# VHH binders against Uncharacterized protein AF_1353, part 31

Target 1, 325 residues: Uncharacterized protein AF_1353, of Archaeoglobus fulgidus (o28918)
Amino acid sequence: AEEKWKMKVIWHVDTSGEPFMDLSPDGELAAAVDWNNAKIYLVKPDGESVVFDIQGQDAVKPVVSGVALKDGVAYVLGSYEDFVGIRKYSWNGEVGEERHGWAGSVSDNILRSPSGNHLCYLITIDAGKQELYCDGVKMTLGGDYYFLNSVSDSGVVVISSGDGTHVFKEGNEVLSFNTSNVVAYKDRVLVNEEDFLRVYDLSGNLVGEKEGYTFSLTTLLRWTLLPTERYIFRYEPLEDTHVITWDIKQVETLPGFPQFANDHFVVTSKNGVLHCYSLKDFHEVFSVEMPEDDGLIKLSDDGRVMLVSGENGGYWLYVSSENNF
Below, E stands for the ipSAE of ESMFold2; O stands for the ipSAE of OpenDDE; V2 stands for 0.75 times the mean of E and O plus 0.25 times the DockQ between their complexes.

## First folded at step 19 (VHH; framework vhh_gefurulimab)

Design Xc (from V5 with K108S H109R; at its last look DockQ between E and O 0.32; V2 from the best seeds 0.00; counts 0 for: pae O 7.5 > 2)
Fold by ESMFold2, look of step 19:
Formats: sequence, structure tokens, C-alpha cells
Structure Xc (fold): chain B 325 residues (1-325), chain A 123 residues (1-123)
Amino acid sequence: as target 1 above (325 residues)
Amino acid sequence: EVQLVESGGGLVKPGGSLRLSCAASGFTFSHYTAAWFRQAPGKEREFVSVIYYGGYKTYADSVKGRFTISRDNAKNSLYLQMNSLRAEDTAVYYCAAGPRFWLSLKESRYDHWGQGTLVTVSS
């Protein structure tokens, strides 16, 4: 009881539309998009915030498809008045753009790696042509049906196309699979194929497998399997979180759905409550009532800053009371 | 000429089965998330099931284990197999298509809607 933290909401905003947000791994900056009003909030863990108008002087409201934080800068992927791409914001305002395509082009999705080492985004330029940008490097893809599944800290990029998946490293395809259920952690690739969970290295060597350990993409673009340095958290079947090691042995069961994990903590949700567990010993470090029925979760590496969204708007920034003011 | 047209509705006894179809035209259906919603008399329209263009599926709790969503991208079609029908399944069923990279249970996320097909479960 003495080791449980008290988490306090130090910032909240009511918004509307698609929830797009990010939290830097060090917990020093949060970004939240008010989709319908074309605003972006940047928030610090002491409760200070700034807001910027993403539309600016454009005559047309942008259609935002994601946001990612890198080095104190929010990258806002969207379809803007006359281009598709990125508008960038720092604490002091807009600091740049990455312009691609034309007014009819469509933004697809943006991901950063867990530590923020890599940032990729996908756009559709026209029929039959998509472009993937990773760390400023373009790759042109044939087709307009790709989806960006994951980006790892070692720069492994996974994209899916129909019933298949392509895995890239440094712009080169290194693996492909006949399933779209593929994610990466560092140089490990986790695949759900033929009713198996399989783990491959980048040379294509099978390094672990287990029949029946399926996973998939689900609501709010969340995977039902979350890999971290020491553990993999899996939700399927059953309604709880199964904790497995990389040699594919189950070592714990935690209540609820695994909402978010990093190398130090896992956050699960059950019966309207978010529970955070330390990966050192799986003790519960805090719990909070969810502000909405469902939403997105991001947690800092030290577990002391948590950003929560509602499904259709609204954002709450929680901090440990020890870090407040 | 973006169109979604539902078919397969009708009168069925409790415990029976129906298969709903949705034919899409005027767009590349395979690149969209597709869903079924329903609206009972006097009620708000509610989510039934969704299928992402990569094949992922989600169901409302009230229909899990009884309904199966599927799609045939070659035929530009969406299906709902409804088994073990109950009186509370009586509703107008709507086909919807929305953002292609995103799964949602909320009707506000869907850009294209059909006109609906009536399913009546009664003995």
C-alpha cells in the first residue's frame, strides 16, 4: 500500500472528433489534437499548456490522421488545403512543414518507435501510389492499400497489404509474410500465422513459436499483443492479460485488457479502471478510474506521467502526486 | 455514384437464420472499413459488427457468437450471417463504409451508408 502512487489529473481539455495524441517517453511533453476544431495542445507535466491553430490561414480545415512527438516537436500528419504531409509545432509555435502530394492526396497514418528513435508516416499520393517516409527518407510503394503496422526502436518497419506483410530495415525489404498480423520489437518480428504465434529474427530464423497464441489489430488501432524488452503481453482468447517471456512461456496473468506497455510498466483496463503494474515484480503501482468508457493510453518510461483520451475526444494528463507542482 | 445496397432482410421465426448482403459500387470497397449497424423501432441506431480491410473483425456483445461478418473484396460485397435470431434482433440493418486504416464502433466515423434492410423476428 505504501508503494502505490497517487495519480492526479493536472490537465484536461474537452475536444471533439478523432483522438490523436502522443506523450514523449521522458514524460516532458504531451500532444493532443482537437480534431474538429483544428487545434493542437502541447502540455508539460506541471500543467502548463499552449494551443496552436493547425488550420492557420488555410481556407479549408485540415483532416488530421495522426500526431507523433520527436525531440520536443509535434509532427501532425494531415491532409491540408493544398498538400498532404506534416505541420510541425514546438512549444513556441509552428516550426516547419513537410509537403507532399497535392490537394487530393490522402494522409494515412504515422507512428514513432517506442523510444522515439524513429518516426514513419504513410501517405497516398494518387491511385496506385503511396509514399512511406521514415526519418526523412522516402520509399515509393505501388498501390494505395498499405497500412503501417509498427516501427521498432532498431528501425524495423512493418507494412501490411491485404493478406500479406512486408518488413523493411533501412529501406530494404528483409522479410515478408502471408498474414497482416505482424509487429516488430527491435530486430524481432512477431507473426500470427497458421494459428501460431511465431517470432523471427531479421534473417528469417524462427526463434520461438506457440500454437494457439493468436493476435490481431483491434479497435483504436491497438494490437492484442504488446512486446517489450523482457515480456510480451497478450490478450486473446480470455479477457485477461497473459504475460509471456520471449521463450514463449507464460509467467503471469494480469486482470484486464493490455492498453499500453513499455519496458518498465504495463497498463491494463478492467471494469472501468486503469491498472499500472511494474515489470520488476508485477506489483500494482497505481490505479485510476477511466474518465471515459474507452480511449487511448500513453505512459512515460518512469510511469509517472500518463496521457489518456476518450474515444471521441477529451484528454486527461495524469501525473504522480510526487511530481506535481 | 457511391452506393451501398443491402439485401436479404425479411420475416423469420425466433431461432432462425438470415444472411444479409451489401453490394458496394462507385468506389474501391476493399480499401474501406465496413460495418453493420441496426436501428430498432423507437431506438437509436447501434453498432452490430465491423470488418477492417485487412480482415480484422469486432462484434457488439449482444451478437457475439450468433452473428458473423465477412467480406468478399472480389465481389465488392459485405455480408452478415445471423444465426439463433431473437425478437430483440428486429431492426432495420444498415451497411456502412468508413476510414480505411481505422476500426470504429461509432457511427459518426462512417462516411457512406446504405438505405437499410428490414429484419423482423416474430412468431
Scores: ipSAE 0.014, ipTM 0.371, lowest interface PAE 7.5, mean pLDDT 87
Fold by OpenDDE, look of step 19:
Structure Xc (fold): chain B 325 residues (1-325), chain A 123 residues (1-123)
Amino acid sequence: as target 1 above (325 residues)
Amino acid sequence: EVQLVESGGGLVKPGGSLRLSCAASGFTFSHYTAAWFRQAPGKEREFVSVIYYGGYKTYADSVKGRFTISRDNAKNSLYLQMNSLRAEDTAVYYCAAGPRFWLSLKESRYDHWGQGTLVTVSS
């Protein structure tokens, strides 16, 4: 009686270079960047795709630092010939551009919130000067080497520099921590402090903690901690994924390490196989063998569309065989 | 021309210290993710340490607490401070640079490599 479905590849493209991709939460649009060739693919669940040249009329190939989908538009963050910033692409073509800095400026990274209702990107204008753009609002940062860690659906933005983290809400700094391992989920902040996993509200109140639980954002895995509405997925090297509730109690163990999670599903990887589990009861809804070593995974909210990248490029779009697109 | 040049290798006794340097030319090191790898005799090359563009550092378990990776932007250089050296640390150490926003222990992720510098730990 458990719902299961099969996933099939409906679209594939060979690319090279660092993979940057995004999938809209509704699964209606995928964006995949061919980094070495300065192209972006937009793909629909029916397999129809368009491709655009990110370089355009520029004499030099851009250096893409990320892509995010918002409201049917792909925001491509990059260092372009004359500026650092965003080129925007819809199904119909290039629809906009946000220029910042100068030819020597550097693009850092771009993140959207899980629902796509917020979008932030970070750029380095000059040495020692970075600018954070969130939903079109600019914040000038003092210091250097900030990294945009997290953007929540509530508009909580987490940036880190070294071992320091700053948490912003509506353009105002609301919290800071002496650790770089900080993730925001809605109005909650998950923090690895010392040997503790801690959960704070935006007022700085500790709402939960667990000793012996730690996580990192940038170790072997891109994510060692994935929060959802109901659960926190924690991964420790050489172990399986621990599924815990927000009160930081272990509920279950899933095999492999987490690749992606939304409020409805979690995807783990083990032995070259992706496993997707329902967060309702943790039954496996589908599994697929990876054609290559996987880089990034994106999954639609309904679990019926999945975008997979290789570590060094290549993209595969999976759709449920039951989907009639 | 992009180039990475390692230096600082040599012979050291167990418990000793060395500081490796990697000088980059032809590109801005600070705009890249930088890492150290090592290859011991008869073994495969292995990950040692990485410094992310944002400054985050990570280390192989075997070197945690003993090695420190750092970067000097002004000198366009990467460093590896190695303390409490052990015989098993004997290897050719390689400096590598890769894309800014993808941390990986895989060699294939790094586009630029130095020629390596030999570190020998022996009594």
Scores: ipSAE 0.015, ipTM 0.347, lowest interface PAE 7.5, mean pLDDT 88
ESMFold2 (binder alone), look of step 19: mean pLDDT 82; pTM 0.845

Design Xd (from V5 with H31R R100T; at its last look DockQ between E and O 0.01; V2 from the best seeds 0.00; counts 0 for: pae O 12.8 > 2, SAP .71 > .668, placed apart)
Fold by OpenDDE, look of step 19:
Structure Xd (fold): chain B 325 residues (1-325), chain A 123 residues (1-123)
Amino acid sequence: as target 1 above (325 residues)
Amino acid sequence: EVQLVESGGGLVKPGGSLRLSCAASGFTFSRYTAAWFRQAPGKEREFVSVIYYGGYKTYADSVKGRFTISRDNAKNSLYLQMNSLRAEDTAVYYCAAGPTFWLSLKEKHYDHWGQGTLVTVSS
């Protein structure tokens, strides 16, 4: 019999505003931002939670642009009263700040690698001037309107501007593409160009290609989908979603809209129900009804912890019923 | 105080060689992209070469094959080996550093500048 488990809500909070959240790969810590109230919740799988005020002593409420968990610390990217950058929170409270720019600077986006071993965030200091911070190292970008597309576990960083994409490894630009639809996974680069899905290594060697099997980066970002060791995901607005394998030979159709994927599982949403499938054989491992219209989904690597947000707020933490935390 | 100090400039005959050095102080040079620019008399300052903190190098077309940029992070130093020098290479050469991760061929991408060292190539 295929392994299945039941998920139950173990924690819930009502929030308002755009949802920003993260879940550690091991599921041991969830971070959920109450955007309108400038608060961050850290939640453990046993339902225990702490809450911190992101605004702190500031006279103005921060504008949060994202949150990422790394090594038990929540990195909250935002525009604060006097700076743009990061406020860091652990279970014990605020543990630090990374201040950049000045009042009026804008935070763009923050991404961590799937394992959490790398963390990057992009900020706009001034008009036409952006800075990329990866693992504490600042890189000034020579251009405008860059977007941080992807950060891999191998430290591959992908940024795009317009229809151009640049791929960096260890501070060196290793690849560039004439498309914005580029993501990295470990030392691989997945590219949509000329109606082809292509996979490259960091030396620029084509590992595989498939005509007509393309994805939109915007779609992936919208659903916070990450590439996996074996698959990427494609959405067609009028059709079912597809899983595309690295070897560019197999396409699997999944019901509903993809919400999240990791190396082991993919979550789709259909008719108010979340379905989680094993990427080993695509059997359904669990399904749960959503309390509300779902926004973002995060799932632990073992599929036993799931963080769900509403489109306009609210968070629910699901845990496997077999879990005794 | 952040400082970049160039040295090694001087008078050299066409076909000759010079090695410029730039000593950095006051910041963690190893985390910075470093570059050489030059300004000839009556001309705008132009890009010569850049070495990123990751070690990637690029050169202006006019100096490719003749100049070599290098760095010694332990010494907080940047170097420019100039071979096969030409009259048109006559300029004040500036060392620059910045936290630029991108291919940076423009002055605006660099935060720190030296005072420059004069290189004169003349018969």
Scores: ipSAE 0.005, ipTM 0.243, lowest interface PAE 12.8, mean pLDDT 85
Fold by ESMFold2, look of step 19:
Structure Xd (fold): chain B 325 residues (1-325), chain A 123 residues (1-123)
Amino acid sequence: as target 1 above (325 residues)
Amino acid sequence: EVQLVESGGGLVKPGGSLRLSCAASGFTFSRYTAAWFRQAPGKEREFVSVIYYGGYKTYADSVKGRFTISRDNAKNSLYLQMNSLRAEDTAVYYCAAGPTFWLSLKEKHYDHWGQGTLVTVSS
């Protein structure tokens, strides 16, 4: 007997501008940025919400380039009036800043690891100079062309340029590649080299490969390959989600594009519908009509809280009617 | 005020090369995502390539390996190096810039557009 969960919208706002959002893995806190009005919403799974002004005392509206949740705190990466960096918000208001650079510096992007135990952000201080901050530790990069691809739960950090990729562990470069299509899961590095999907360990040993299994970053900065503990979810021109084991063997096909995955669930989209599948047996756990044609998706570890953005700046928080793990 | 001006178009034989430029003025180009689109006669405008202000870039499948997008933030300029040109590349090429939806194929996500420069590939 398969029982499908009922997911209800318990919170919604209409905003404008680029959607930036995050959902804590335990589902206890969501963050959503109203980009054009410089506001941040913090939302609990019972529907309570608070809103804060990201501009603060500045005379100039900030340009936000990302948000990540860590330990109940929203880290808002932005270009602020006279610095670039982070403003931090908890349920009760602003709780700190990390200030760098100067008024002409710009923010690039921010990522947390899947469990939230690592948080990194990248900023451009001046022409030819970027700084990467991971868990409060700074690394200066030569150039202003890097992008932060991936941060894993074991602390592997992947940064790319137009010509290649550098992989770091504990501040030390351990691998490099001549492609920008590189992501990590724990200590495993997945690479699209030429016409191959390849998996390397941090010593550079090739532990799996398959010709034709390419992947890349899409226009909404979504990867077409999503690694998890047991499975890798891959999209290709077949318009479906291929479920692959770490020995690069396909074991399942799910309809649609893989929008999000964690170690327990995968969310795909097809024909205007979001579908959530359990990784235990690949049964469909729930489905919901997408509120807008395109957007970002985050799901809690237990699958019961889902945050969805829309291309026009809307945000929707869904919660299972049975809000227990 | 805010302007994007393309240049470098012209007539080129198949297999030849051409370099397009786009000069930006009236805004801080370094804070914008920039892209090239093209429109062939009788067709809708289509995506060619995009470069994020942090340097990440991507291309339409039809031009991968032949075209290279680049930018020079100090000169407020965007470039498209076009190699191994084919007759099907004949189009008016447009540059575009937008501060949102960083790496977007959709025209509606770009706030500023140039007037276009014609590229004709024929023998």
Scores: ipSAE 0.012, ipTM 0.396, lowest interface PAE 8.6, mean pLDDT 87
ESMFold2 (binder alone), look of step 19: mean pLDDT 85; pTM 0.871

Design Xe (from V5 with F101Y S104T H112Y; at its last look DockQ between E and O 0.06; V2 from the best seeds 0.00; counts 0 for: pae O 10.1 > 2, grease 26.6 > 24.2, SAP .729 > .668, placed apart)
Fold by ESMFold2, look of step 19:
Structure Xe (fold): chain B 325 residues (1-325), chain A 123 residues (1-123)
Amino acid sequence: as target 1 above (325 residues)
Amino acid sequence: EVQLVESGGGLVKPGGSLRLSCAASGFTFSHYTAAWFRQAPGKEREFVSVIYYGGYKTYADSVKGRFTISRDNAKNSLYLQMNSLRAEDTAVYYCAAGPRYWLTLKEKHYDYWGQGTLVTVSS
């Protein structure tokens, strides 16, 4: 009764440098950065691709710190020759810039919410001064160096510095914590507080907790805890993915590390194999051999398009063979 | 020019403590992931600990609970507090910086390296 999809590589490029990529939730566009050569690829699920030079007319190669897709446009966050900010690319070429700071300013990171309805990025203008841009709205931050942890579909924004975290909604700080291990899903805030997983609403009410259910940030800046609408996927320090409901009750165990999740699928990795499971009944929908030891994974909402990076370069776009474009 | 300079190594008895320092210059050190590696005589260099520029920390299993990594951005410095030292901790300890956007345990991912400081644990 269990049927597995056949996933095939429809597009691949060899690249070098840090991997930065994104896949639109509908699977219609992928973006991949060739970091060392300052190129961005935009790719469709039929394998057609275009490439653009991120450096353009600049005399200095940009330092890219991330890419996010929104509404068919790739937002490339970087430190460019004379500014920090965004260069934007659509299928037909460069379509704009968001310029900030000066030549010495530094890009930090960029995130979109799971559905793509919110996009935020963080930049450092000067030592101890950062600017957060969310949906075009600026907030100036000072004092410490922050990292953008999470942006939710309801517009909750989580930033961390050292051992502290600030949570914003609509430009207003609504919560703070004495830990950097904080992520959000919609209006729920998940916190690792000294051996506890805790879930708060935006009013600060504790709505769930469990001792021992810790989580943290790990290699390639991946969280060991991935919240979705119905389930939370947590990496247990013993190599497996625990499937937890929002009342903090474990209902399944899946093999490997939780690489990516959306409201319909979870992709885990174990021993060089990616495994995709349906959240309806946890049957395995497909598996593929990873092209490299480690990398980043993005999957479309329908599970039929998957973008994979290598840790040291290379990108692979997988598409279901029954639904090739 | 980018420089990383370690200090604080020396001879200690088993069970003792040392604090290593790494001074950075020539770049904005506070925006980089920073790490300690070590190399025992006749062995390959191995990961010890890493601290992300946002403050998150990770340790090798062999040192977890005994070593503490920290950084002071105002002084462009990285530290390693080593407690409960064992003979197996004898090594040249190196500080390293990079990559900005990754937490990584792999030597090849670090762009900048110091020359090392020797720690000897012996009666």
Scores: ipSAE 0.021, ipTM 0.474, lowest interface PAE 7.5, mean pLDDT 88
Fold by OpenDDE, look of step 19:
Structure Xe (fold): chain B 325 residues (1-325), chain A 123 residues (1-123)
Amino acid sequence: as target 1 above (325 residues)
Amino acid sequence: EVQLVESGGGLVKPGGSLRLSCAASGFTFSHYTAAWFRQAPGKEREFVSVIYYGGYKTYADSVKGRFTISRDNAKNSLYLQMNSLRAEDTAVYYCAAGPRYWLTLKEKHYDYWGQGTLVTVSS
């Protein structure tokens, strides 16, 4: 019999505003931002939680643009009273702050690698001037308006400007493309060029391609989807979604709309129910009814912890009922 | 419910001035990045101006020096002062707020939109 387990809500909080959240790959820590109230919740899989005020002593409420968990610390990217940058929170409280720019600067976005071993965030200091911070190292970007697209476990960083994309590793640009649909996974770059899905290595060698197989970066970002070791996900608005393998030879149809994927699992939503499938053989490992329309989904690597947000707030932490804490 | 309502549009002669207003409800406008977009007949919607949370302002090249974006926190409102209006400024003007990605120059990056107000510049 294929392995299945039941998921149970172990923690819930009502929030309002844009949902920003993250779950550590091991599922040991969840971060959920109450955007309108300038709070961050850190939650353990046993249901224990702490809450911190992101505003702190500031006279103005911060504007949060993202949160990422790394090494048990939540990095909250935002525009604060006097600066744009990061406030850091651990279970024990605020543990740090990275201040950049000024009160008029803008926080763009923050991304961690799938394993959490790399963390990057992008900020706009002034018009036409952005700074990319990766693992504490600053890169100044000039010219066009950049967006941080992807961060891989190998430290490959993808940024886009208009229809162009730049790929960086260790602070050096290694590749560029004339498309915005570029995602990095480990030392590979997935590129949607014209009507082709192409996979490149960091030397620019074409590893694989398939005509008629395309993906949208917007779609991937919407799903907070990172490429998996075996699959790329493609959504057809009026059709079933598909899974494409790395070798671009196998296509599988998944029921529902994909919401999250890691190297081991994919979560889809259909008729108010979340379905989680093993990427090993695509059997369903669990399903849960959503209390309301879902916004974002994060899942632990083992599929035993799931963090779900509502479209306009609210968070639910699901844990396998077999987990005894 | 979040709502943005534009007002102040109308007919004006070339060289004239108009002041557009955008009233926000259901959220605190001052906590969001706010922008003006416009769509001329037969054209795509284009960026006009943005005011960031921190108060920094930017303008499209086509309106720079002529238009001024501002915010009144007490009134929970956004404004666009348009001076030296030209025929090419004729468009429906839209108020936008709450950039999802904090990218401010493209319409897809904003969460909330008004219904627009028509500005016609004609002799």
Scores: ipSAE 0.011, ipTM 0.254, lowest interface PAE 10.1, mean pLDDT 86
ESMFold2 (binder alone), look of step 19: mean pLDDT 84; pTM 0.860

## First folded at step 20 (VHH; framework vhh_gefurulimab)

Design Ya (from M3 with W32Y S56Y T57K; at its last look DockQ between E and O 0.08; V2 from the best seeds 0.00; counts 0 for: pae E 7.8 > 2, grease 25.4 > 24.2, placed apart)
Fold by OpenDDE, look of step 20:
Structure Ya (fold): chain B 325 residues (1-325), chain A 123 residues (1-123)
Amino acid sequence: as target 1 above (325 residues)
Amino acid sequence: EVQLVESGGGLVKPGGSLRLSCAASGFTFSYYAAAWFRQAPGKEREFVSAIRYGGYKTYADSVKGRFTISRDNAKNSLYLQMNSLRAEDTAVYYCAAGPRYWLSLKESHYDYWGQGTLVTVSS
């Protein structure tokens, strides 16, 4: 029998502004930023939550640029009163900060790897100078308007500048491309070159390609392509989600836009409904009506905890009805 | 004072071209994402195109292949090259600035707006 379960909302908060959020892979902790009110919520799957003031003692409200969870700590990237960098929050409160930039600096973006074993963030220190921080290691970049595209579980870091991309491994640049549409999964990179989807290894060998397949970054910084261990999910404009193997063969089609994927599940949205499918056989394990349109979605590895945001704020934590937390 | 000023609108025949400009002042425009929106008579304002910090671009499906967004940071300017214009492109075009990397189709996500420039496509 196919495994199925129901999801229920166990936690909700009304917020406004940019919906920065994260969910730990194990589903044990959710982080949700109330951008306009400079607050961060940490939520457990039992519905218990704590809230912290990101502004703290600052005279001005910070400008948050993202949040990522690592090892039970929420890393909030932002521009604060007297610095640009990170404030860290655990369940018990603020646990530290990293000051990298000052007045005039700008926080760019922050990403973690799928498993959470790597965390990177980018800061514009001055005009013409950016700094990339990965797992506490700083890399100084030239002033070419970099953006952090992707961080893989193998420590591959992808940054784009204009229409170009640089791929780093262990602090060394290993690849570059003449496109900004590049994402990494473990030790492979997926590249949209012209009208092709191409997969490369870190040595630059072409693993596969498909003409007519493209992907891009869309609203809320979502890629239209999501790689997992077994499958690549690609959204076909005006159609549905193509399930592709790493040799770039389509093996299945799922309805709607791929919102999120891990190595076990994929969540798509279609006509206001979220559908979660098992990657074992692509049977639907649950579906829920979207509380609001066009938000972000994160799902735990076991598929039992889901964090959903609205595009303009608001957060909903879903848990399996069978979960006994 | 923050200001965005659009220009370049006018009357053009179907199939024609126009280039819109947006001049920003009063803030560091280059640190922001920028976008074009348009509002046709009797319709809601809709997304046309956006360019983020660093130059990444996105377009509405209705204008893909016909419109090109660009920016000149040295001039604090945003541009929209509109080719193969159609009657349905008739609208007031607005320039907007918002979060540097967050590409959005939603008006509410943009902080600053111009007053708009009218584009009329008619035979």
Scores: ipSAE 0.109, ipTM 0.575, lowest interface PAE 3.7, mean pLDDT 92
Fold by ESMFold2, look of step 20:
Structure Ya (fold): chain B 325 residues (1-325), chain A 123 residues (1-123)
Amino acid sequence: as target 1 above (325 residues)
Amino acid sequence: EVQLVESGGGLVKPGGSLRLSCAASGFTFSYYAAAWFRQAPGKEREFVSAIRYGGYKTYADSVKGRFTISRDNAKNSLYLQMNSLRAEDTAVYYCAAGPRYWLSLKESHYDYWGQGTLVTVSS
C-alpha cells in the first residue's frame, strides 16, 4: 500500500578526481570535493550551493583525503602546503583550521559516526608515526601504517593495518584482532576472522558467529558488510544482499550490492539502478537510474535526500518530491 | 586481464636522473594502492615508495628527498621520478598494485606485479 517516492536531481556538478563527499544525517547539508581542482561545494536540499577554494593562498595544491560534516561545518582533511590537518568550511566561508605535523606529513582518512556525534581523523606525522584525533582528543600511534575503519555512535573507534586491528573506546584499547576486516556499530564489533563473521561485545564476549559470512573493504572504500540497529547487510559476490539479524540469522535477500544503509533504509545497486528499501517491511521506497555505472551513496535518515557520486568525479543531489500522481 | 608494464629503466651515471613509468590495464587503477619495489643483485626485494587511494604517499628512508612517486589516474599510470641517483640504487624496479585501501611496506599485500625494469647506476 505504500506509494513509491519520486526522486529528483536538484543539484549537479561536474568534477574530476577521487570522490570525497558527505551528507548530514538530517539531509540539510551536503559536501562534495572536486579533488583535482581543490574545491569544496556545500549544497542545501533546495539546490542552493556555495563553493570554496581549498588551496587558498598556498603555493602548493592540497591533497585531500576526506571530508566529513559535523554541526553544519565541513571538515576537509588534507595534506596542505606546510601542515597536515583540517580546513573547515561553513556556508559563509572558511571558519578554521586544525594544523599538525609539517610539510612532509600526510593525511590518511576521516570518518564520522552514523549520527554525526563523533568525528575522527588519522594523519601520518612521519614514517611509522601517526596521530588519531577523535572529538579533539589526540592519540599517538606507532608501528605499521593504520587506516580508520569505523567510528560508531557510542564512540567505538576501529583502526587497522594489513596485519591487524585495534578497537578503542574513550581513548582506551578494549579489543584487538589479527585481521583488518573489522567494523563497529555502537558497542558491537563485527570481525571477519578466517572464514567467519564474528560479533563481539566490548568485553570480548562472542555474541554471534557464522562460518562463510566473510566481508571486506572494496573499491571506493566501501565495506561489503553494513551494520545498522536492527539488521546487518552483507554482500557475497554473485549472491546479492543478504539481510541478517544480530543473532546472525538471514531473514531477507535484496537485489544487488549494499551501497549504503542507516537505521531506516538500505540502498542497493543492481544493473545500474539504485533501489531503496524501508527497514520496517523491506518495501521498495524508490528506485532511480544511477547517473554513472558506479559511485558513492549517502542518504539522509528520513530517506528523502540522497547524494550520489561517480567513481571518477561528478556529484548529484536527489530530493524526494512529494508527488503522489 | 590485469597487466602492469614498467618502462624507463637504463644506465645512468651517479647524480643523474631517470623517470620510471608503469602502465596499468585490465582494472580501475585509481582504486588501488600502487607501489614501487626494487631488488638489487643478491638481495631481497625491498620497498621503495607507495601511493594509496586518496593520494597518500610514503617513501623508504633511503630514497626520501630524491625520489617522487606520482600517478595519473586518467592514463592508468604510475611514475617514479628518481633524482640524485647513487650506485646503491642499482636494481630491478617493480611496479605493484593491491586492492587494499591502506599503505603497505610489505610486498605480500600487493596482488599484481610487473616484470620489472633494470636501473643501473654506474660510473
Scores: ipSAE 0.012, ipTM 0.379, lowest interface PAE 7.8, mean pLDDT 87
ESMFold2 (binder alone), look of step 20: mean pLDDT 83; pTM 0.856

